# Designs tried in a protein design chat: VHH binders against EKC/KEOPS complex subunit cgi121 (cgi121). Part 6

Target 1, 174 residues: EKC/KEOPS complex subunit cgi121 (cgi121), of Schizosaccharomyces pombe (q9p7j3)
Amino acid sequence: MILPLFPETQVHVFVYENVSNCAAIHEQLISQNPIYDYAFLDAATILYKKQVYSAIIRALEDRRDEQMKTKTIHSEVILSLSPKTEISSAFRQFSMTKKSKNIVVVKIDSKLTEEEEFERLDKLVEGNRVEFSDEELQKLIDFKVLKKNYKLDPSTLENPLASILSSIALRGYS
Key: E = the ipSAE of ESMFold2; O = the ipSAE of OpenDDE; V2 = 0.75 times the mean of E and O plus 0.25 times the DockQ between their complexes.

## First folded at step 2 (VHH)

Design ja3 (from j17 with R105Y; framework vhh_5j56_2)
Fold by ESMFold2-Fast, scan of step 2:
Structure ja3 (fold): chain B 174 residues (1-174), chain A 128 residues (1-128)
Amino acid sequence: as target 1 above (174 residues)
Amino acid sequence: QVQLVESGGGLVQPGGSLRLSCVASGFTFSGSDYYAIGWFRQAPGKEREGLSSISSSGYGSTSYSDSVKGRFTISRDNAKNTVYLQMNSLKPEDTAVYYCAAGYYDSLFTSPGQYNYWGQGTQVTVSS
């Protein structure tokens, strides 16, 4: 997708289910291996495509405004999913863990096509590709995790989209 | 449990050099502990300014603020659990209390609020 406020920024989002090597990927991420410069999210935390794109937009706004709190744009995406501006909390809430089974992978500033990125990621991720769609994401979400991360009550949980997007857009201000 | 202790500050003339040390306890720079160690300074009447950071990760990535890029070098000695800041071509404007801090492995040095563990600081004075 081309973002209206960031038309020169290439963005690719990928979804993998039944990933068997999350522990190995996690070790590479913490080691800051440049081959793994992507945002690796636990799919249990993502309900909508708009949730991911809102976090990407917020991260790009922080980069534009020279207000990034993390070393990479991809880490800034992970931070931007959290309603709080604390890096360690955001990573505990949204980042892939050694125990993750389904993941959402974001690449920003790619010089490659979506197909070329899939070829690269297939060498890193041992899992099954699925479509980045609300339908597929809703098969992978954990509503208990979502409730906890965004502090949703029963009335909000019925239609959580607006609350989630507001939390992402207004983090640090409320 | 994490503690940081700075040393190496002092008085130096403009154009001189100092090397600051930051010794960490309660975690290791090798093994599975993944922290970013940053150097910060605070001059009287000014906000705390981030200068540089180094990752405790296997790749040891470094970053520098524009005010010190080319003059200061951050490095680590994992065997001694120590991070260094080599300061060259010092200016009177570099006079400040210098702090080292530990934060999450991906914390940028321009965000002091993201560093959870702080040393007590060491005074650097640059004057004739």
Scores: ipSAE 0.150, ipTM 0.507, lowest interface PAE 4.7, mean pLDDT 84

Design ja4 (from j17 with R105F; framework vhh_5j56_2)
Fold by ESMFold2-Fast, scan of step 2:
Structure ja4 (fold): chain B 174 residues (1-174), chain A 128 residues (1-128)
Amino acid sequence: as target 1 above (174 residues)
Amino acid sequence: QVQLVESGGGLVQPGGSLRLSCVASGFTFSGSDYYAIGWFRQAPGKEREGLSSISSSGYGSTSYSDSVKGRFTISRDNAKNTVYLQMNSLKPEDTAVYYCAAGYFDSLFTSPGQYNYWGQGTQVTVSS
């Protein structure tokens, strides 16, 4: 996919449910295997496509402005999902863990086509790929996790989109 | 497979200095930036406390607990895959087993249970 604000940046987002090998993927991330240079997110933390795109846009803006806090654009996406600029907190809140069951995977600046990335990831991820859509994400979200990560009150939780997007866009100002 | 090995502990007089080393195997500081190495200590009858951490991020970040800030310095040598803790102005209350740990956290106040890998520890004794 091509983002209107960054038309030269190629972005691919994949969603997997019922993943059985999250512990193995986590070990590859710990070992810093370059084949796994993606943003691996816990789907329990993602409610909307716009949430992911807002984090990607913020990460790309920080890269453009030479304000990245992390080494890779993929780690910057994870940081950008958080309403504050604390790297460890953001990774704890949004990254895939050994116990994750459903994941969202982001690839930026791929030299491969979407189909080639899919073939590569399908070999790495032992789960069922589903469409990256609000409908599918809403089946995988954990509202208790969402509430904690974005500090939502009961009234905001009923329609959280604007609050979530504002938190991502205004990171560092609040 | 990630393994951590600490070294550099020993006996030192109050006001002295020691440098601890933590060497990692199965893990490097190149290729991923959401890994952190932390130093912890535990004295007999006390809880394990965080002392300092350093991020593997490209920009790097360090943090220190108030009990050691200004006296201890954390650093890394990526070529040797090693993290160091330089300990200056040592006090008797610094006597403890010192541990190196690795995880996704650079926060000293994150529970020790949230770090994925731990070394065996190295004893530091500060006495006259």
Scores: ipSAE 0.000, ipTM 0.200, lowest interface PAE 10.5, mean pLDDT 80

Design ja5 (from j17 with R105W; framework vhh_5j56_2)
Fold by ESMFold2-Fast, scan of step 2:
Structure ja5 (fold): chain B 174 residues (1-174), chain A 128 residues (1-128)
Amino acid sequence: as target 1 above (174 residues)
Amino acid sequence: QVQLVESGGGLVQPGGSLRLSCVASGFTFSGSDYYAIGWFRQAPGKEREGLSSISSSGYGSTSYSDSVKGRFTISRDNAKNTVYLQMNSLKPEDTAVYYCAAGYWDSLFTSPGQYNYWGQGTQVTVSS
């Protein structure tokens, strides 16, 4: 994928359902194993492709402007999904947990092709890859989690896109 | 509760060396999840500056600000639950109160607001 504002940045997004080894992946992430340098998101928190892209764009803007708060661009993506600027809260809200079952995986600045990243991730993730599409994401979302993370009321929950994108763009400015 | 205590500061001549220690209690360094340990300093009339950080667990790499890279080294001793800052080739501009802090495991040392636990500081004076 090519982002118009960041045309030189390689971005790959993968979606896995029915992942059986989330506890093992989580342990490697906390250990900061460089093999696991990806943003591993809980799919229960992601409703739209635009939600993921908006967080990626915000993270890339923060890197460009030398405003990153986290050690890696991938952690900055996780932070950028949150309406707050507190790192631990963002990870609690959006990062995969030991109990996650479906995940969204983001890779930025890969030195590998998409096929090579897929082969690599296939060895790390024990689950079924599905298309990164709104249709597939909508099968995996937990609306109670989404409502809580973005502080949505019932009236916005049926069509939450604008509220979610606004929260990502305005993160911390409320 | 989480507590950090710095020691090892003092008066040193330009070109000298000091080793600062940061002893953590309330969590086990090697068993701690969610902590980055950073060294910061604040000179009179200046804002608090991040110098270096190290992860409390796993493969975590050390990182350094450009002002101290090559002169300062951060290290850890998990058995003693202690983080060290070895300071070599000290200059008068290194004079400051030095702080140890703990934040969420992926916090950059350039973001002091992301560090939740702070030591009381130890004074380092490099005489001109």
Scores: ipSAE 0.391, ipTM 0.695, lowest interface PAE 2.5, mean pLDDT 86
Fold by OpenDDE, second read of step 3:
Structure ja5 (fold): chain B 174 residues (1-174), chain A 128 residues (1-128)
Amino acid sequence: as target 1 above (174 residues)
Amino acid sequence: QVQLVESGGGLVQPGGSLRLSCVASGFTFSGSDYYAIGWFRQAPGKEREGLSSISSSGYGSTSYSDSVKGRFTISRDNAKNTVYLQMNSLKPEDTAVYYCAAGYWDSLFTSPGQYNYWGQGTQVTVSS
């Protein structure tokens, strides 16, 4: 897909459930294998498509403005999901772990079609692809984790999207 | 218990090179936790100075202070659970005790308190 504000940047987002090889993927990421040049997110921490898009946009804006805090655009996406400025915390909060079962995978600056990218990614991820939708994300979310990550309370839980987006947008401003 | 042990320090002439090693125990670099490993130094009568840091993440987050940028390179070997600091073009002003540290970080060297674990340090002396 193409984001309106970044027409030269193609973005793909994939969701996988019941992934059996997260530990192996994680090891490849730690080793900085260029074949795994994606943002691998723990789906348990993602509730909305807009949450992901907001983080992507924030990362792209940071890159555009030469204000990236991390080395890669994909790591910046992970950082951008967090209300905290601490990089390690953001990764701990939102990045796929060895124990993850469901993941959201983001590719930025893709030169491939969505289908082509899927074929490539499908070789790396051993799981079932599901639709990238709020409905599917809602099935995978851990609300305890979500509440913790964004410090949601009963008042903000009525409209968690607004709170999440605000947290992403205002990171570093409070 | 997390323990960090530095090695590789010594006496070197100006313009020379050293490679410091920091071996970590009590955690693994390939673990599920995300943290930063950093190198610091402290010269006599001076405050501890942050030099470089590397994230445990696979996204290659590294940082350098202006004082060492272009001369020092931080790297990691997960298999050996070791972080290295390659120091080239050493200067007399680089003389200090060098420390390895591990912890969480928000930004480069903004708070030494972000590093919870420290090594004993290794002496680096640059002199003709």
Scores: ipSAE 0.009, ipTM 0.239, lowest interface PAE 9.3, mean pLDDT 89

Design ja6 (from j17 with R105K; framework vhh_5j56_2)
Fold by ESMFold2-Fast, scan of step 2:
Structure ja6 (fold): chain B 174 residues (1-174), chain A 128 residues (1-128)
Amino acid sequence: as target 1 above (174 residues)
Amino acid sequence: QVQLVESGGGLVQPGGSLRLSCVASGFTFSGSDYYAIGWFRQAPGKEREGLSSISSSGYGSTSYSDSVKGRFTISRDNAKNTVYLQMNSLKPEDTAVYYCAAGYKDSLFTSPGQYNYWGQGTQVTVSS
């Protein structure tokens, strides 16, 4: 996909359901194994494609402006999903855990085609690939988790998109 | 709870050397809880400045601010759960309270606010 402010940045987003090896992936992420240089998100936290793209855009803006708070663009995506500016909280809220079942995987600045990234990720992730679409994400979301992460009230929870996007875009401007 | 204790500060003459130590308790430099350890300093009336960082376990690397590159070296001893800062060719402008801090593995030392656990600090004075 082509991002409005970053038209030459190659972005791929993948969704896996029924992942059986999240504990093994988590160990590689803690070790900072460069083969696992992706943003691995818990799908229970993602409701819309626009939620992911807004976090990507914010991370790319912070990289462009030399204001990144984390070591990699992929960890910056995870931070950017959070309405808070605290890295450990953002990772607890949005990153996959050893107990995750469904994950969203983001790759920025890939040297590979989408098909080649699928081949690589299929070797790392033991689960079923599904389409990155609002329809598929809605099957995997946990609304209790979403409400907690974005501090949504019951009226906002029925149509949370604008609130979520504002939280991502306005992080640090309160 | 995570605790960090600095030691090794003191008075040195310009051109001298000191080695600071940061001993961690409440976590280890291995396993599932992974931290980055950063060294920071603060002189009176100035903002806290990041100097260097080291990843606490595998595939990690070291980083340095331009003001200390070539003079300071960060290292770790995982068996002793300790991070060191070797400071050589010290200058009067290096006079400050030196802190070690633990942040999540991906925290940058240019962002002190992202480090959750801080030591009490150790005074370094460079004067003749």
Scores: ipSAE 0.072, ipTM 0.534, lowest interface PAE 6.5, mean pLDDT 85

Design ja7 (from j17 with S107D; framework vhh_5j56_2)
Fold by ESMFold2-Fast, scan of step 2:
Structure ja7 (fold): chain B 174 residues (1-174), chain A 128 residues (1-128)
Amino acid sequence: as target 1 above (174 residues)
Amino acid sequence: QVQLVESGGGLVQPGGSLRLSCVASGFTFSGSDYYAIGWFRQAPGKEREGLSSISSSGYGSTSYSDSVKGRFTISRDNAKNTVYLQMNSLKPEDTAVYYCAAGYRDDLFTSPGQYNYWGQGTQVTVSS
């Protein structure tokens, strides 16, 4: 995908369900294996495609403005899903864990086509690929997790999109 | 690949202080957002408990268990690839083998089994 504000930045987003090797992926992330340079998100936290794209745009804005708080653009995507600037909280809220079952994987600045990234990721992720679509994401979301992460009340939970996007776009203290 | 080595344990009187060191190899504290270094202890007849954690994030996130909060301080020296645990106001109940561990940030203080890499441990004895 091409982002209107960042037309020269290649972005690919992939969704996997029933992933059996999250603990192994986690070990590779700790060992700093460069082939795992992706943002690995827990699908239980993602309801809409626009939620992911908003976080990507915010991460790219922070990189453009030399305001990144993390070491990689992919970590900045994870931070950008959170309305707060606390890195450890954002990772606990949104990144995949050893116990994750379904994941969303983001690649920024890929020199590969979407098909080539799929071939690469299919070797790393032991799970079933599904379309990156609102329909598929809504099968994987945990509404209790979503409510906690974005401080949603019952009235907002009926149509949370605008609230989620505002939380991603707004920084604490305006 | 990842290895952790503890040092600084020993015998100390109640009310005394010790500083433990954990030297990491196979990764650097400035290299990744995905890990935290934690301190754990295991006393005879008790389960292993989490005490404190520190990440290499630019915002310097630290966490402490209630049992040590205010008495223990965790810090890092990125140039030496070392994490420290400064232990003050030591009590006989602090007697344990102390372990340094590396793990995913979301697993901190949940279970020792969640951590991927462990040091060999260093004995701390608080006794008169």
Scores: ipSAE 0.090, ipTM 0.435, lowest interface PAE 4.9, mean pLDDT 82

Design ja8 (from j17 with S107E; framework vhh_5j56_2)
Fold by ESMFold2-Fast, scan of step 2:
Structure ja8 (fold): chain B 174 residues (1-174), chain A 128 residues (1-128)
Amino acid sequence: as target 1 above (174 residues)
Amino acid sequence: QVQLVESGGGLVQPGGSLRLSCVASGFTFSGSDYYAIGWFRQAPGKEREGLSSISSSGYGSTSYSDSVKGRFTISRDNAKNTVYLQMNSLKPEDTAVYYCAAGYRDELFTSPGQYNYWGQGTQVTVSS
């Protein structure tokens, strides 16, 4: 996707279900293997495409304005999903764990074509790729996790989009 | 492979101070990664408890358990790939084996099982 405020920045988002190797991916991320330079999110935390794009836009704005709190744009995306500017908390809330089953993977500033990124990522992730769409995300969400991460009450949980987007946009600055 | 090595333990008298060091190898503390470093301790017959944590990259957010808040300070030296625990006003009840651990999150109320890499521990004995 090409973002209107960041037309020079290529963004790819991939969704995988029934991933069997999350523990192995987790180990590679801790080992800082550069092949795994992506934002790996637990799909249990993502309800809408706009949720992911809002976090990406915020991360790109912080990079543009030299206000990034983390060392990499992909870590900044993870931080930007959180309603608070607290790095370890954001990773706990949104990043993939060794127990994850379904994941959302974000790549920013890819030097590869979309097809080449798909081929590379399909070799790293042992799971089934599905469309990045609200319909597919809604099959993978855990509403208990979503409620906890964004502090939603039962009435807000029925129509959470505006609340989630406001939490991302209005989180603590810098 | 990821390794964590603790040092700096020993015998100290009540009211004394010690600085523990945790040296990481196999990964860079200041890198673009998802880990945090925590300090834990375990006394004989007790559960392993979290004491303090610091995030691996970016801002360096810290947290402390109530039992050590105000007495212990966690810090990092990214150039040395080392995390420190400065322990002041030590009490006999601080006697334990001290461990550093690395994992995706640094929540002190999170089970030790959520940390993926552990050092072998360093003994701290506070006794007169």
Scores: ipSAE 0.000, ipTM 0.207, lowest interface PAE 10.8, mean pLDDT 81

Design ja9 (from j17 with L108F; framework vhh_5j56_2; at its last look DockQ between E and O 0.02; V2 from the best seeds 0.00; counts 0 for: pae O 8.4 > 2, placed apart)
Fold by OpenDDE, look of step 4:
Structure ja9 (fold): chain B 174 residues (1-174), chain A 128 residues (1-128)
Amino acid sequence: as target 1 above (174 residues)
Amino acid sequence: QVQLVESGGGLVQPGGSLRLSCVASGFTFSGSDYYAIGWFRQAPGKEREGLSSISSSGYGSTSYSDSVKGRFTISRDNAKNTVYLQMNSLKPEDTAVYYCAAGYRDSFFTSPGQYNYWGQGTQVTVSS
């Protein structure tokens, strides 16, 4: 897909459930295998499509403005999900772990169609692809983790999207 | 481990045709690895120029530079693990060393830096 604010940048987002090889993927990420050049997110921490898009946009803006805090655009996406400025905290909060079962995978600057990108990614991920939608994300979310990550309270839980987006947008501006 | 070997270059008259081959080893198109294969050329005193690319995916997405679009065609034979560049309507300006390249990141023919593996090159000379 193409983001309106960044028409030159193609982005793909995929959701996988019941992934059996997260540990293996994690090892590849640690070794910085270029084949695994994606943002691998724990789906338990993602509630909305707009949450992911907002993080992507924030990362792209940081890159555009030469203000990236991390080494890669995909790590910047992970950082951008967090209301905290600490990279380590962001990764602990939102990145796929060895124990993850459901994941959201983001590809920035793809030169492939969505179908081709899926074919490529499907060789790396052993799980079931589901639709990238709020409905499917809602099935995978851990609300306890979500509340903790964004410090949601009863007043914001009715519509947490606004709070999440504000946290992403205003990171580092408090 | 990945190796690329070009062949098929030579001398041809203007308007003629050549077919270049790039045999890849160290990966297979039908395997678990994903690669983009690209053709580049470099004329004396000029920068290396991207011409065409094809993915190793089942979809086989292709791309072409404006300079060769309509004249050159990239294709692949999975059984032979080979990528071809059919060059028709050749011009003297097409004279160059032609290189095959492979990358397993998102690669595009316009960016040589995106490709990790390179062949030795094959000379193509178009002259009357």
Scores: ipSAE 0.010, ipTM 0.281, lowest interface PAE 8.4, mean pLDDT 89
Fold by ESMFold2-Fast, scan of step 2:
Structure ja9 (fold): chain B 174 residues (1-174), chain A 128 residues (1-128)
Amino acid sequence: as target 1 above (174 residues)
Amino acid sequence: QVQLVESGGGLVQPGGSLRLSCVASGFTFSGSDYYAIGWFRQAPGKEREGLSSISSSGYGSTSYSDSVKGRFTISRDNAKNTVYLQMNSLKPEDTAVYYCAAGYRDSFFTSPGQYNYWGQGTQVTVSS
């Protein structure tokens, strides 16, 4: 995918259902194994493609402006999904856990093609790949988790997109 | 409770070297809990500046600010539960109080506000 504000930046997003090895992946992530340098998100927290893209754009803006708060661009994507600026809170809210079943995986600045990244991830993730689409994401979302993470009230739940995007764009000021 | 104690500061001439040590207690580098350990400095009348960070995990890569890249090296010794900052080619502008700090595992040295635990600091003075 090509982002209008970052046309030279390669972005790949993968969605996996029914992942059986989340505990093993999680151990590699907390150990910071460089082979696992991706943003591994719990699909229970992601409702829209635009939600993921908005977080990616915010992370790339922070990198461009030399304002990154985290060590890697992928950690910055996870932070950017949160309405708050605290790294530990963002990871508790959005990162995959040992108990996750469905995951969204983001890769930025790959030297590999999308096909080659797929082959690498297929060796790391024991699950079924599905299309990165709003339709597929809506099958995996947990609305109770989404409500809690973005502090949505009943009036915003029927159309939460604008509220979610605003929270991401105004992170630290909302 | 996580605590950090710095040592190794002192007076050195321009072009000299110093090695700072940061001893951690309340966690171990060989354990399952992981932290970001960073070195920061503050000169009189200036804001606190991040210099370098290292992960307590076995895979942790090192990171450096442009002002010290090539001159300073961060490392750790798991047996001593200690993080070091080797400072070479010291300049008068490196004169500051040096702090080590611990924060959540993915915290970067550019964000001192993300570090929850701080040492009391050690003075480094580069002067002839």
Scores: ipSAE 0.506, ipTM 0.764, lowest interface PAE 2.0, mean pLDDT 88
Fold by ESMFold2, look of step 4:
Structure ja9 (fold): chain B 174 residues (1-174), chain A 128 residues (1-128)
Amino acid sequence: as target 1 above (174 residues)
Amino acid sequence: QVQLVESGGGLVQPGGSLRLSCVASGFTFSGSDYYAIGWFRQAPGKEREGLSSISSSGYGSTSYSDSVKGRFTISRDNAKNTVYLQMNSLKPEDTAVYYCAAGYRDSFFTSPGQYNYWGQGTQVTVSS
């Protein structure tokens, strides 16, 4: 996919449920194996497609403006999901862990079609691919985790999108 | 407890070289899944400047600021639990206190606030 503001940047997003090898993937991520150069997110933290796109856009804007805080664009996406500026807390809150069951996987700067990228990724992830859609994400979310991550009160939890997008867009502004 | 100790600073003439060492205790560079090591410096009257970073494990990727790229080289020796900064072609503008720091594994040298553990620093002075 091509985002309108970043016409030269190809992005792919995949969702997997019932992933059996998150521990193995996690070991590869902490060793920084370049074959695993994706953003692996815990799907329990993602409710909307717009949540993911907003984090991608924020990461790309920060890269364009030379304001990235992390070494890679994929780690910047993970940071960008967080209302906080601290890398370790963003990874703790949003990144796939050894205990994750369902994941959202983001590839930025892909030189491959969606099908080609999927074929590569499917060799790495032992799980069932599902559509990247609000319908599928809603089945995988943990609302208790969402509330904690974005400090949503009970009144905003019914319609949390605006609060979440504001947190992503306004992080670090006075 | 994580501790970082810098050494190797001193007085050199312009064009000279120095090698700084950062010895870690309380974790191992090769066994840590949570650390990047960075070199920073602070000259009198200036803000702290990030120079270089290296991951503590895996494929060992390195990064450099434009001000030192091509002159400074970061490296590590996992057996000695040590990260080095080889500084060549030193200039008077390189005079500063140099710090080693450890942060989360993807921390970048432009983000000193992401580094949780700091050494006490070693003075480097470049003058005729």
Scores: ipSAE 0.040, ipTM 0.544, lowest interface PAE 7.5, mean pLDDT 86
OpenDDE, second read of step 3: ipSAE 0.000; ipTM 0.222
ESMFold2 (binder alone), look of step 4: mean pLDDT 79; pTM 0.814

Design na10 (from n34 with G103A; framework vhh_7n9e_1)
Fold by ESMFold2-Fast, scan of step 2:
Formats: C-alpha cells, structure tokens, sequence
Structure na10 (fold): chain B 174 residues (1-174), chain A 121 residues (1-121)
C-alpha cells in the first residue's frame, strides 16, 4: 500500500482468525524478540480498513514530527487507535492479549514484499489468514468493545465510521 | 494516582547480592505485565527483565540471565528483582515500570524514580 503523504513508507496489514498461539506471541513480545516487531491488534476492536489506515497515518505524522510517545512505530500505531494519549489505556483497549482469538497485524518499514511478509507471519501466527477487507473485519468485530473504546452513543451508532476517524485524527488536540 | 516506588538499592561488593522491591499503587497491579529496567551513567535505558501478570512467563536480558530473578506478589502489589553475583557493570539506577512491550526497548506509561545500585570491584 502507498500512502499519499508517505509514498516511500511500505505498509502491510494482515488479518488472522482462529489464532491458537496468542499466549506464545505475547511471551515473545515480553522477551523483546525483534522478529515480532509488528503491531498485534485484537480484531474485536477493528471495524474498518480506514480505521487502521488512519492510525497508521497518525503514527507516521508523529514520527515525522519527532512527537512519538512510544519506542517503536508499531507501538505508536496501537496508541494512535485510541482517542486518549495514555499508552497503557490504548494497549488495554486495542492490543492482542493472551486470550485473543482473531488479530490484525500491521508491519511498517518492511524491506520484504507483502508475499514475503505473509510467509514469515504464517510461521509466527497459528491461525487462518483472511482478506484485509471491511467484510472480513465485520465478522470479527465486537460492537460492545468498539462502543466502549470510542465512547459511541446512540446518536453516532448508526454511522460509527465518521466518529471513529474523527477520534483518531483529533487525538490529543485541545 | 498511579505510583511505582523502588527500594532496596545500595552499595555492595562484586559477587554480592541485593533484592530490589517495587511497590505499586493506584491501579490493579494483577492486570499488568511488569518490568525492571536500568540506566548506567552516560548510557540510555536498558531492559533488564519482564514478568507476565500471572507469573506464568519471565524473560531476562542476556547480560543478567542466570544471575537475576524477577518475581511478583500480586496480593501485596509488589514486584521484586533478586540480584546475585553482582558485577561492577551492573552499577546503574534501577527502575520498575508497567505496560505492554513491543520489540526493541518497551513503551511504558509510568516509570518509578529508581533505586541506585553501586557495585564496587
């Protein structure tokens, strides 16, 4: 994928359902294993492709402007999904946990092609790879989690996309 | 308010031992993975050890593996680091932190002020 403001930044997004080894992946993240340098998101929190892209764009803007709050671009993507600026709140809301079943994986600055990253990730993730599409994401979302994370009220529930994107884009302003 | 308070540092001779404690308050300690980091004079922060919320997994930097042991007591909201066979190169400010780690040194939202460990030759 090519981002208009970041044309030299390589971005890959992968979706896995029925993942059985989230606990093992979590252990590798605790161990600071550089092979696992990805943003591992709980798919229960992601409704749209645009939601992920908006968080990626915000993280890249913060990196460009030397305003990242976290150590890596991938942790910055996770933070950028949250309407709050607090790291632990964002990770509790959006990151994969030991109990996750379905995940969205983001890789930024890969020197590998999308197919090469698929081959690598298929060795790390024990699950079924599915298309990164709104249709597939809507099968994995938990609307109660989404409503809580973005504080959606009845007036915004009919069209949550605009509210979600606004929350991501305006995070930390005023 | 979230607080992390380290204690147990001091001056010891090479080959000695120290036990560091980190008292946590203002959050549900048992919900968080916990970490020990250190910063030596003139150097950046270095990850030392991590432990999962349920104590089912622990990890260590290669420089301390086999000498240091991380543990926690969720009933007391306390994190520990048992340091054995200390070396002069272990001299640093030691601090605990909560959060979620991703590859490379970890993104943490709260850091303690630290406890100084000085190892003489």
Amino acid sequence: as target 1 above (174 residues)
Amino acid sequence: DVQLVESGGGLVQAGGSLRLSCAASGFTFSDYDMYWGRQAPGKGREWVSGITSGSDYTAYASSVKGRFTISRDNAKNTLYLQMNNLKPEDTALYYCTRGYSYASLFPQDYWGQGTQVTVSS
Scores: ipSAE 0.255, ipTM 0.639, lowest interface PAE 4.1, mean pLDDT 85

